# Ledger of designs, part 25: VH-VL binders against Phosphoribosyl-dephospho-CoA transferase (mdcG)

Target 1, 226 residues: Phosphoribosyl-dephospho-CoA transferase (mdcG), of Bradyrhizobium diazoefficiens (q89xp2)
Amino acid sequence: MTSPCKHGDRPPGRHDLVFVSPAGWRAMLDARDDLAADSLLARWPKMRWPTIRRRALPHEATGVALGLPLPPSAGKKRVALLVEIDHVASVARPPSLQQARAYAPRNWWPTLDRLDGLALRHSVDARVYGSLAWQSLTGLDYVTGRSDLDVLFEFRSETDIDRFVADVAAIETSAPMRLDGELMSADGAAVNWREVHGGASELLVKSIERVVLLDRHQFISGATGS
Key: E = the ipSAE of ESMFold2; O = the ipSAE of OpenDDE; V2 = 0.75 times the mean of E and O plus 0.25 times the DockQ between their complexes.

## First folded at step 11 (VH-VL; framework fv_livmoniplimab)

Design k4 (from j1 with heavy chain I57F; at its last look DockQ between E and O 0.47; V2 from the best seeds 0.73)
Fold by ESMFold2, look of step 11:
Parts: structure tokens; sequence; C-alpha cells
Structure k4 (fold): chain C 226 residues (1-226), chain A 119 residues (1-119), chain B 107 residues (1-107)
């Protein structure tokens, strides 16, 4: 007995990991022959792997919109799922940089360590998404030689965002991979870190509900508690 | 190992409300679902509901809908259950439990809070 | 809601005896079942998950079996510290539900 989750009341937090109940998986697989026929997707609930929260499409009026990124060996597809809120068994934050480190290529480790240290100095919570996250969650081969490092930087009101992104850029200069990432406020609004570092006067702000263009000052001052 | 810390006992009169806390020590709740389970004297375990702390979203067993509220304060790693319009049959030990990471079974339990409702 | 029925409600056995407790679900729950032990004055403790998987630190004399609607917890050789009440719980679907409990006493 859960209150229904409607579009206007959707839980915050892009990139949240969502575990679907056994009943939820059966309902999805029974309703979708394309999912049931895929051997990896049929295996997903047995392996107890999560899905990921995504923004609902316009025709998805009720329920919780989820994604399931398949590994490169399965075509690098992101499967779109929609479940009733009653089938959400648990929600977790994305893996921390520290948790994901053991699953990264070894030549990435110094960059991950520097990012983790930087995040600690700035009171930023650094998490991974994308290929490294899914490699750490599943043990399947997601990371390739062309993979980005996708980092979610959750900052706080005291964080000096401009200094933080300058330090991220300095770390990327010597990194063996492209660093892609988002700066996220505690309420789940996020921007690409490169837009902030590049000095853009307007930022593309993403949340679970919408994508809007905001003045740089509006995002930074609103998110930092001023 | 994470520990769940609850107050030992609360006493209330019929018609009052009680709010029981559950604080994580040696960990946080931000990647786990927290269940509340009660046990009346000499009786079995009764699942009351659970909260997803980072979504601030709770689901309650139908029996408790309308009288129970579960909340979370992630900054202090504390969850709460509040039960209103207390009656003598609400006398029980109230346990918080951290569910497994996938939210299936309860792998860490608090020691319980005895709530006594008497005139 | 999925109803969980345990049998027996109580039993008395001697140290060294094999003890069997059953749990029946009102519908097919595959293997999504846990067993808990609760000693007097203590919080419950997880013993078995996924019907048959022993939780870390639980003595090997405990085992679980079954699938679908019928499940069994077995204590191969009862020890004095096993005097407790045992509960099954399904997690196939919300709301999660417990069996009514089986009290195990030492003769």
Amino acid sequence: as target 1 above (226 residues)
Amino acid sequence: QVQLVQPGAEVRKPGASVKVSCKASGGTFDSYTISWVRQAPGQGLEWMGRIIPIWKFAKYAQKFQGRVTMTADTSTSTVYVELSSLRSEDTAVYYCARDSWEGYYMDVWGQGTLVTVSS
Amino acid sequence: DIQMTQSPSSLSASVGDRVTITCQASQDISNYLAWYQQKPGQAPKILIYDASNLQTGVPSRFSGSGSGTSFTLTISSLEPEDAATYYCQQYDNLPYTFGQGTKVEIK
C-alpha cells in the first residue's frame, strides 16, 4: 500500500539506482516479449542488479521511469523500463569513486584518487555513473579503451564551484581518459562541469522533471544557499 | 559494522502520539531502505512499512495507513516512525531494521523501543 | 497480501535432535524467503536468505530448502542456544509479510 507516484510528485535524484522487486520484474517481463526474450535481461533480477532512474517521457504519466544500460557486448543499448512505485524495493546512491576504483583500468587509478581527494577537500560527494559504474555493479565488461569517466559531483552550499571545476580541469589535463561529469545540487538539479569551467553565462540545468536554461548566477547562487 | 540505535522505552496515554527514532552508528541510510516492525507482548512480528530515505518516500502496511508517518533526516542518519491516536493494543516493541541493499530482507536490526500505552 | 503460515506453532525437542519447521506461502514466491531467529529478549537475527543461503556467521547446522509455496528450516542437531522463536518472511512482493512464528524449546 504505497501512494501512487505521479509526474508532478516524482522523487528527486537523477542517477539513483533502483532495485525492482521480484514481482515487479515478473510483471515487466510478462508484459514485454522483447524483454523476456533477451537472455541478459531475464537474468537481471536473478543477479540482483539495480536499474537507474531516468526522466519520464511525455507518455509515461504514472509510475517510475527506469533505464537499464546493457554492456557493449549486447550493443550498448539503454533499455527503457516503467514500473509501479509498489515495485520499487530499494533505492541506492551511485557507487562512490572509492567503491568503483577496483573495477577501473589500473591506469585510471591515479586520476580516481586525485578526484576523490579533491572532492573531500571541497566537501563534494563524488560518485560514478556510466560504464565504470555498471562495471562495478555487475562485473560485466562495460569499460572500453574509448570510455569516458562519468562522475557525479554532489556539492554543498559552502562549495566554491568555480575553484572546484578549475581543479577538475587540472586533473583532467594528465588523465588517461576524457572526464565527463555533472555538478549536482542537493535537490537534484545538475549541470555539466565543462559548461561551468568554460565560463558560460547560461547553463543547461537538468533535473528529474525538466531541462531548462538558467543564468549562471541563478544556478550557483540558488544552489549554494544564497 | 553499522548499528541501529533506538531509545529503550516510551510511555504514553491512550489518544496520544509517539515518535520513535532510529539512528545509524558506523554508517548511513542513504543507500538503504529502513523497515519498521513491531511485536506486541507474546506475539509475532508485524511489518508496519518502510521508508526510502533519499526519496523521502514511505509505504505503509494497510493496517497502519492514516495513523503512521515515517520520516528521515539524512543529515543525522536518523529515521523516525510516528504513530498517532494510540490505544492499548499499540503496546509493543518497535524495531527499526535496515533492509538488504536490494531491499528484500532485514539484515540489521535495532534492539527495539518498548512503547507502553496505558491509562 | 501474501500470507505466510508456519507449522508447528511450537515444538519441544532434546539437544541433538533434528528439528524441522515449515512455512507455506499463499502463492508462489519462488525462492524469495528469509528465516529469522529471535531469542528471548533480543531482536530478530537473519539466518537464511533466498530460501537456502546461509547468512555469514550462522552455524552450519542450520539449513533451508524449498521453493514456490513450501519451505523448510532444518536444525540438523539441536543445541541449547537454539531455543528461540523462528520466523519466515517473504520478499517476493510488498507488503513484506512474516509467518506467525515457531517456538522451539529444549526438553
Scores: ipSAE 0.773, ipTM 0.895, lowest interface PAE 1.0, mean pLDDT 89
Fold by OpenDDE, look of step 11:
Structure k4 (fold): chain C 226 residues (1-226), chain A 119 residues (1-119), chain B 107 residues (1-107)
Amino acid sequence: as target 1 above (226 residues)
Amino acid sequence: QVQLVQPGAEVRKPGASVKVSCKASGGTFDSYTISWVRQAPGQGLEWMGRIIPIWKFAKYAQKFQGRVTMTADTSTSTVYVELSSLRSEDTAVYYCARDSWEGYYMDVWGQGTLVTVSS
Amino acid sequence: DIQMTQSPSSLSASVGDRVTITCQASQDISNYLAWYQQKPGQAPKILIYDASNLQTGVPSRFSGSGSGTSFTLTISSLEPEDAATYYCQQYDNLPYTFGQGTKVEIK
């Protein structure tokens, strides 16, 4: 039984699930008159569903920036919220591939299993975000016939990134869906896996704080935090 | 099943500091919020604060602000509470507790650590 | 801070009796209330969450009701092992606050 990779201390990052206190929900919604009539948003805190951490916009200087994607049935609207940090009740990682599997279309299962196996072999922690994640978290219908599988791959210093992304690409060739996702370093910096696979010398690296172009080697070596 | 394990009783003098540990056994707490609750002898429960280990973010009750520090070590699955400038009134059993998945109610408790402050 | 007031502070009842404990919040906390049982020398144990949901493993003789500002814990038929102190706790807002407790003794 391979001991789950003790995720070291990582800074708050993109894609973190954020549970907000009841008082926090009230505060957020009270500040947004435009959201008052949305029945699904009213239901969200009652159902104890999480939000997702997002990068703050320039005018969002204080608080924790949160996102809430509504399902296709609700127009796929992405709701941007701000909450005081004191109203953050809990934080969780996105669901694992294994956790999300039960909520995925059956034809996705072989791909999910292959990715899970690949991640394990390369000491990568793979998590699901996007439509499948929200489907698993809420039980609402998020996944459609046009949905991509969004995966966050947290890699380690020992991970052969080039080989890993090549293997991901290989899996995609037989997948019923497009594989989208990010490679994330221990410090929370992330890049689209396709960009890495494409062999670019410079990578568009996204963190909770900033978006920067970094040398490929610097990103892979984990030097982004120094 | 996750258990929270705390050390035995601690004795301190007034003005000293005490650091109490809370170790998760049978699982990890990295996805959970940990609350600290104390109980003076013969008294009720008092919430001290909570920590979100993965963010290393702690919120304290106002009563303890300036004297309390909560920390987390994810590598050892251990959370700590440190209380400084101890007074006789700080004599209590100190409990760590895991908050629910949403971070609301406390569903798993440590056995408690008796901290005695005496001259 | 949200104040939680329990009633009574103590009670004595016989085995088989119906026991009722009330908790009042100083403001509307919806259903964000938990009930805990604490036996002497032990840590508190959760009984009820979200005002009326029975925690897994808790005997069915325990039940919770209420919403808003008024809540009730009921033991339908008191058992000897139910001798304990019971606490309500709100988690609507920080700081979390507890009732003062209700000591239940067996006659």
Scores: ipSAE 0.858, ipTM 0.936, lowest interface PAE 0.5, mean pLDDT 93
ESMFold2 (binder alone), look of step 11: mean pLDDT 91; pTM 0.936

Design k5 (from j1 with light chain N93E; at its last look DockQ between E and O 0.56; V2 from the best seeds 0.75)
Fold by OpenDDE, look of step 11:
Structure k5 (fold): chain C 226 residues (1-226), chain A 119 residues (1-119), chain B 107 residues (1-107)
Amino acid sequence: as target 1 above (226 residues)
Amino acid sequence: QVQLVQPGAEVRKPGASVKVSCKASGGTFDSYTISWVRQAPGQGLEWMGRIIPIWKIAKYAQKFQGRVTMTADTSTSTVYVELSSLRSEDTAVYYCARDSWEGYYMDVWGQGTLVTVSS
Amino acid sequence: DIQMTQSPSSLSASVGDRVTITCQASQDISNYLAWYQQKPGQAPKILIYDASNLQTGVPSRFSGSGSGTSFTLTISSLEPEDAATYYCQQYDELPYTFGQGTKVEIK
């Protein structure tokens, strides 16, 4: 009886998918004359594709900061948007490895499956972001021969992080792509998994609010909220 | 298939508060927006507000601002609406509904909870 | 707020008849309109989304059309089980708003 993962009250976090209302899209685009001629951006609300939550810039004091990565065919431009909270229609988590698998190159499938199995064994919730995620969400071509696999690993208090990252590294040795990604605590703070694997005493911890250096033990123990 | 389950009828006095629950069965709503819609006897549908459980953010119709509170418990897959300072005009069937994936139209509805406000 | 005006408020038709219900928005809502069916004592049920898309499981006799400010729900051949109240709803912006409803009765 696999105990339903008590998805604890997750604060708004990086990489959350944000669906914006039609009125919100109009407002965002009207505020950006430089985007008016972009045909793909014009299609985005029509296709009801999501945006991604990003950290706000210092001058973005109000609203929800959103990112929209365009595919390689459109120059890989990253569009920064800002929307009022009332125009957020819905929020979703990034796609799971399983959900994204069908959209990945076939040679990625063994790696995806291994990572999915690993995550399950270590009580880690693994989600995909980056090119594969956007390919799965839009159906557009985002993944290229040079693309990395970006994975968000949400770990729990019982997770052996050191062992987990070691296993991730082991999987990467046979992977056809580079494995990038972040370890995310329950409070939304995240660190690059390679930094953790490298044995650094201090970690660059990124949250939606701030970037800070934290002691490795503090990060792993979930003490970042305090 | 996801179902939204609501409690039976509730009776309250004027000035009291009522809290109605909406529990997802057969799935989770953590990735969905939940709307509340009420319907007075013999009247049309009235949107009250919506909550995004994952962020715990709510938006209310202006008519209910100050009296309505929507909350979500993701651990139990339950959303709540609380209406305070009840009046006879608040007598209605209260529905929870799941918005579509994009958070627009309502594709799954609870069976409704009749709230009667009577002196 | 966007006002949704639905017409008629009620109608009576015979089995097999073509029934048409209209909804007018106070402003351009593109195709962000849904149609719901509600039978007595039941919750509303989605029929049409995005003005013209038929929800899964809904009979093909139901269809939606329109864009901008004018929308139509059509029942090509009325069945006895179609006796209900129908509502349009816009989701272009908050607050979401409904039409007043159209009660369809079978003669």
Scores: ipSAE 0.822, ipTM 0.916, lowest interface PAE 0.6, mean pLDDT 93
Fold by ESMFold2, look of step 11:
Structure k5 (fold): chain C 226 residues (1-226), chain A 119 residues (1-119), chain B 107 residues (1-107)
Amino acid sequence: as target 1 above (226 residues)
Amino acid sequence: QVQLVQPGAEVRKPGASVKVSCKASGGTFDSYTISWVRQAPGQGLEWMGRIIPIWKIAKYAQKFQGRVTMTADTSTSTVYVELSSLRSEDTAVYYCARDSWEGYYMDVWGQGTLVTVSS
Amino acid sequence: DIQMTQSPSSLSASVGDRVTITCQASQDISNYLAWYQQKPGQAPKILIYDASNLQTGVPSRFSGSGSGTSFTLTISSLEPEDAATYYCQQYDELPYTFGQGTKVEIK
């Protein structure tokens, strides 16, 4: 049973974008009168926009739990969806900083450029989630004057995390917005970057399965613990 | 500018298995679904199934269920199809294709791997 | 499974001719249909998606129409390089299925 292939893949996780098949959308709209009645939700399949992976609720034992954040103009609602696995057509990573740049307010651009440069220097994969991500995915107005910049920093075992977060903090000092973000290890577990920068010995670690407190060294090594 | 690179040919005897690779050049697979399509000599296109590499899940056409396995290694941007219990009827060109971002139609095709099953 | 039936199975036409290929689905697939071109010795290439949308880089002489169960690929003025086999493919539901192909030859 020897495997010649490299096994460096990350598991399914939070922030995964999920595209639902035409058959999947038809099944959901037929079963959910509340979805069919919402004019923006009715457009979602036509526009080919993704949904987002979320933790399942207790009664959602079978299927794939998905979420759909609506823009502020629609009341900033979060719609819960549930689909069969066979109705998942594709799964994508969140938009990169570079992909999202064109959709950000212009006064955010210097901060995005500095973060992109920093990520490159540290071999960190930097992506956006939250309002900027959904604005870049849909073209709808999600970003407001009070929005955070939400960044997902996927680091590698060789990354000097302490130096990285110190450099992120330095970039934020001249940023026009609060820089929110998560550091994500190879196993898909994530922690808020500020907790690491603040020197906490225990970190609040989030994964698709659970939220737990882990020792700082457990998180850095890529172990989620339990 | 993404290219899908496959080996040119594979030769096997009946009863053996074959594992065909498909590697992304100039890009990655971790945001796309990959389909496998085969074409026997003088015949049309036959969809075998698809894999979602980031989740490492696959769906196979019924004809191949039980004989086909699709796997992915996103760290090397490579997907594989393995077909077991080979018969002469499995002689075909095997294409990998990257689906559109939403996973609907096939945007980018590999050049194909000719698998020949003969004694 | 959704059966896709193309007609004609083959045709011969002269350069400059208008060519029409049809594809029938065994059930309503809305507009979830693509057309591919496969030249001899090559992999297929996408021409049209969502029944009528022209893929980037495809010549404007190609067009697609239809919805529901009946679809058409049109080549408005046949060129020598259009000699190929053309396939329709539905993506309304799994398993995805292809038509049997239409071979277009130049006289």
Scores: ipSAE 0.792, ipTM 0.906, lowest interface PAE 0.8, mean pLDDT 89
ESMFold2 (binder alone), look of step 11: mean pLDDT 91; pTM 0.940

## First folded at step 12 (VH-VL; framework fv_livmoniplimab)

Design q1 (from f4 with heavy chain G103S; at its last look DockQ between E and O 0.66; V2 from the best seeds 0.00; counts 0 for: pae E 2.5 > 2)
Fold by OpenDDE, look of step 12:
Structure q1 (fold): chain C 226 residues (1-226), chain A 119 residues (1-119), chain B 107 residues (1-107)
Amino acid sequence: as target 1 above (226 residues)
Amino acid sequence: QVQLVQPGAEVRKPGASVKVSCKASGYTFDSYTISWVRQAPGQGLEWMGRIIPIWDIAKYAQKFQGRVTMTADTSTSTVYVELSSLRSEDTAVYYCARDSWESYYMDVWGQGTLVTVSS
Amino acid sequence: DIQMTQSPSSLSASVGDRVTITCQASQDISNYLAWYQQKPGQAPKILIYDASNLQTGVPSRFSGSGSGTSFTLTISSLEPEDAATYYCQQYDNLPYTFGQGTKVEIK
């Protein structure tokens, strides 16, 4: 159903936020009797909160596979959903560090600011996913004292990735939280930044379609539009 | 300032095709779907379809299926609608509109493009 | 498809009058209804979304009400600049559909 990605276009990604139409929500919930009694899920469409794109399972050949992480107060359950493409109302990237900052604990702010500055210096688009992202999107309490900061670093061909991840590691040394995250190429392929920093010759590369081991140089050189 | 800019007018003969552009500015292009709505002279509004630019996926009203194609160019923040096998009945003002963040009411409209189909 | 029936098709009223336009949906669309204003030679402009929420910048004399299948747009005190055609639109399900429109003229 998806058209081939054109040069400069970004394909659907694992961290894309997906807003679902009212009819779509009804369809999703009607298909899941086990979810009918969940008050938070009933509230979700009313609050106009998004879902997140996930990789489809083998039996989910049609439609858009979506995830919905519930907050700790709701048991941190991850709800898997499937929706028809026709019911996708809008799609967005995860929130930027700047957007999410206001929703982060104050002791996180110095780290967020340093990461933001670093991203700007290296021409990297830095966004958040995980608990901080959902806290910023919903206003619900997702971040706890045990939460990591999950950052998506969308890098470009000119980005010195080795230097970048070294600088990220340096920032982490003074951070009040663990810094997790992914380096994402323009084609949506992503690798854990720690794996890159570790100097591995082969990297576990994740995309919306697959998980593969790729040569480090191959990943860093990047593929566009695949 | 959020804007959608369209060309002023197009004239085509019956059986021809027309492609209308919609250039978006002032917002994150790939975060919003774009709908196309047309209005025949003296008539009401008719929804034609919508496109998700970031995914390059479109859904069309059944009435236009087989004749309409919507495309997006993220590099130029431009959406296109192409209508083929034009008929006199296709004479209308064609509007692009930005769909709202989480639903499909249209909060920003282009100024419209008059497409005239005449022999 | 969800049919939207708008009434009346046209009306004429004086400045200061209360104007009411009705829209009926062929099925329950909850509050997923928008109202647009279109002046001659212009693109439509959003007035109301989610049946009753006033769009930013829209005069407070405009209001929307209703849910389910019956909806109403009200202009509490008609102004000369309110001469236009008004449309309701449902966005509950594809295809999205509009009412036939109501032309409001000033006497």
Scores: ipSAE 0.412, ipTM 0.785, lowest interface PAE 1.3, mean pLDDT 92
Fold by ESMFold2, look of step 12:
Structure q1 (fold): chain C 226 residues (1-226), chain A 119 residues (1-119), chain B 107 residues (1-107)
Amino acid sequence: as target 1 above (226 residues)
Amino acid sequence: QVQLVQPGAEVRKPGASVKVSCKASGYTFDSYTISWVRQAPGQGLEWMGRIIPIWDIAKYAQKFQGRVTMTADTSTSTVYVELSSLRSEDTAVYYCARDSWESYYMDVWGQGTLVTVSS
Amino acid sequence: DIQMTQSPSSLSASVGDRVTITCQASQDISNYLAWYQQKPGQAPKILIYDASNLQTGVPSRFSGSGSGTSFTLTISSLEPEDAATYYCQQYDNLPYTFGQGTKVEIK
């Protein structure tokens, strides 16, 4: 039953999309009257839309902690779910910038194209999360006039992080939205790109297990192998 | 074009182990579950288990528990199945198959690897 | 485990005949059922998913129906290239399981 883990493989991340099996949805709905009563939540298993991996709460010692953000029309709710590993049917990376582009407002397209080009130049894997990701995955209206563009930048050990965030900042100067985003290292630890660009000596580092304040140079040097 | 490429054949003696590769291309490897299915000569299809490549976590059918290991290497877009303590009844074609994005049926199949167990 | 039982085990039919294959699940699997076609020496090929949805590129003479525990694959007018073994498979719950297969021959 236990899966082998290998050092050097990508560790699980907070932004992983998790597809719950039909049996898993039935088990959750049988156990949770609040989920069973919500007509929008009833669409999730029928449409087979994913959920998102989240940090477990202290009382969630076993299972896989998942989140489900509902669209703004449903009151901006974030539903907390907990499922057994046997009910995880599949796991996916967040949508790519290219995949999400068709679902973005048209005035966002130049910014998305510039970010995609930047990611290619720096050998960074760029994905979306947040409202654009959920709009792309569901077709429901998540993106509003006040929405951020949330980008997950997975960098490699050779990436010049300081140059990368400077270029992200340059792109934002002409963007029609706020660029919110995280730089994620190979070990799944992530920081907000603005903290790195702003020169903070300590960074708020997020992982699936914890949120800690970590020395900037330790994070950057360890993550890039320099 | 989505492809799963497997070696054509492997031969082993009883009691040995075999590790069969399945190299994926043409899609986002990290975003799809891979199932392994075997078929003994003249027999039907038998699901062995599945692996979630991004988490490198597998679930095995009870029949194979303790003898099978599935792993993923995301850097090479490759999954592996290893079956140990081989017996003659393990002679079969071993297929890898990609589970559909949201529906979990197997939409793309490798061409299969014939594993022959004989002395 | 969810047991899948196909009927018949084999059949022989003429080109142009309507062919019907059934699949019975040991418990309610809603519509989480696929049909595969396998020709000798080849990997299985997906035909029908979610009980009734035709996979892209599959000829319209194939159709699927059913829900719950009873499912049917229909070939409305048998063609020579349809000689194969057909498998149903449930994906409602792990472990995923296949029916025993139905061999279709042209007489």
Scores: ipSAE 0.486, ipTM 0.787, lowest interface PAE 2.5, mean pLDDT 88
ESMFold2 (binder alone), look of step 12: mean pLDDT 93; pTM 0.950

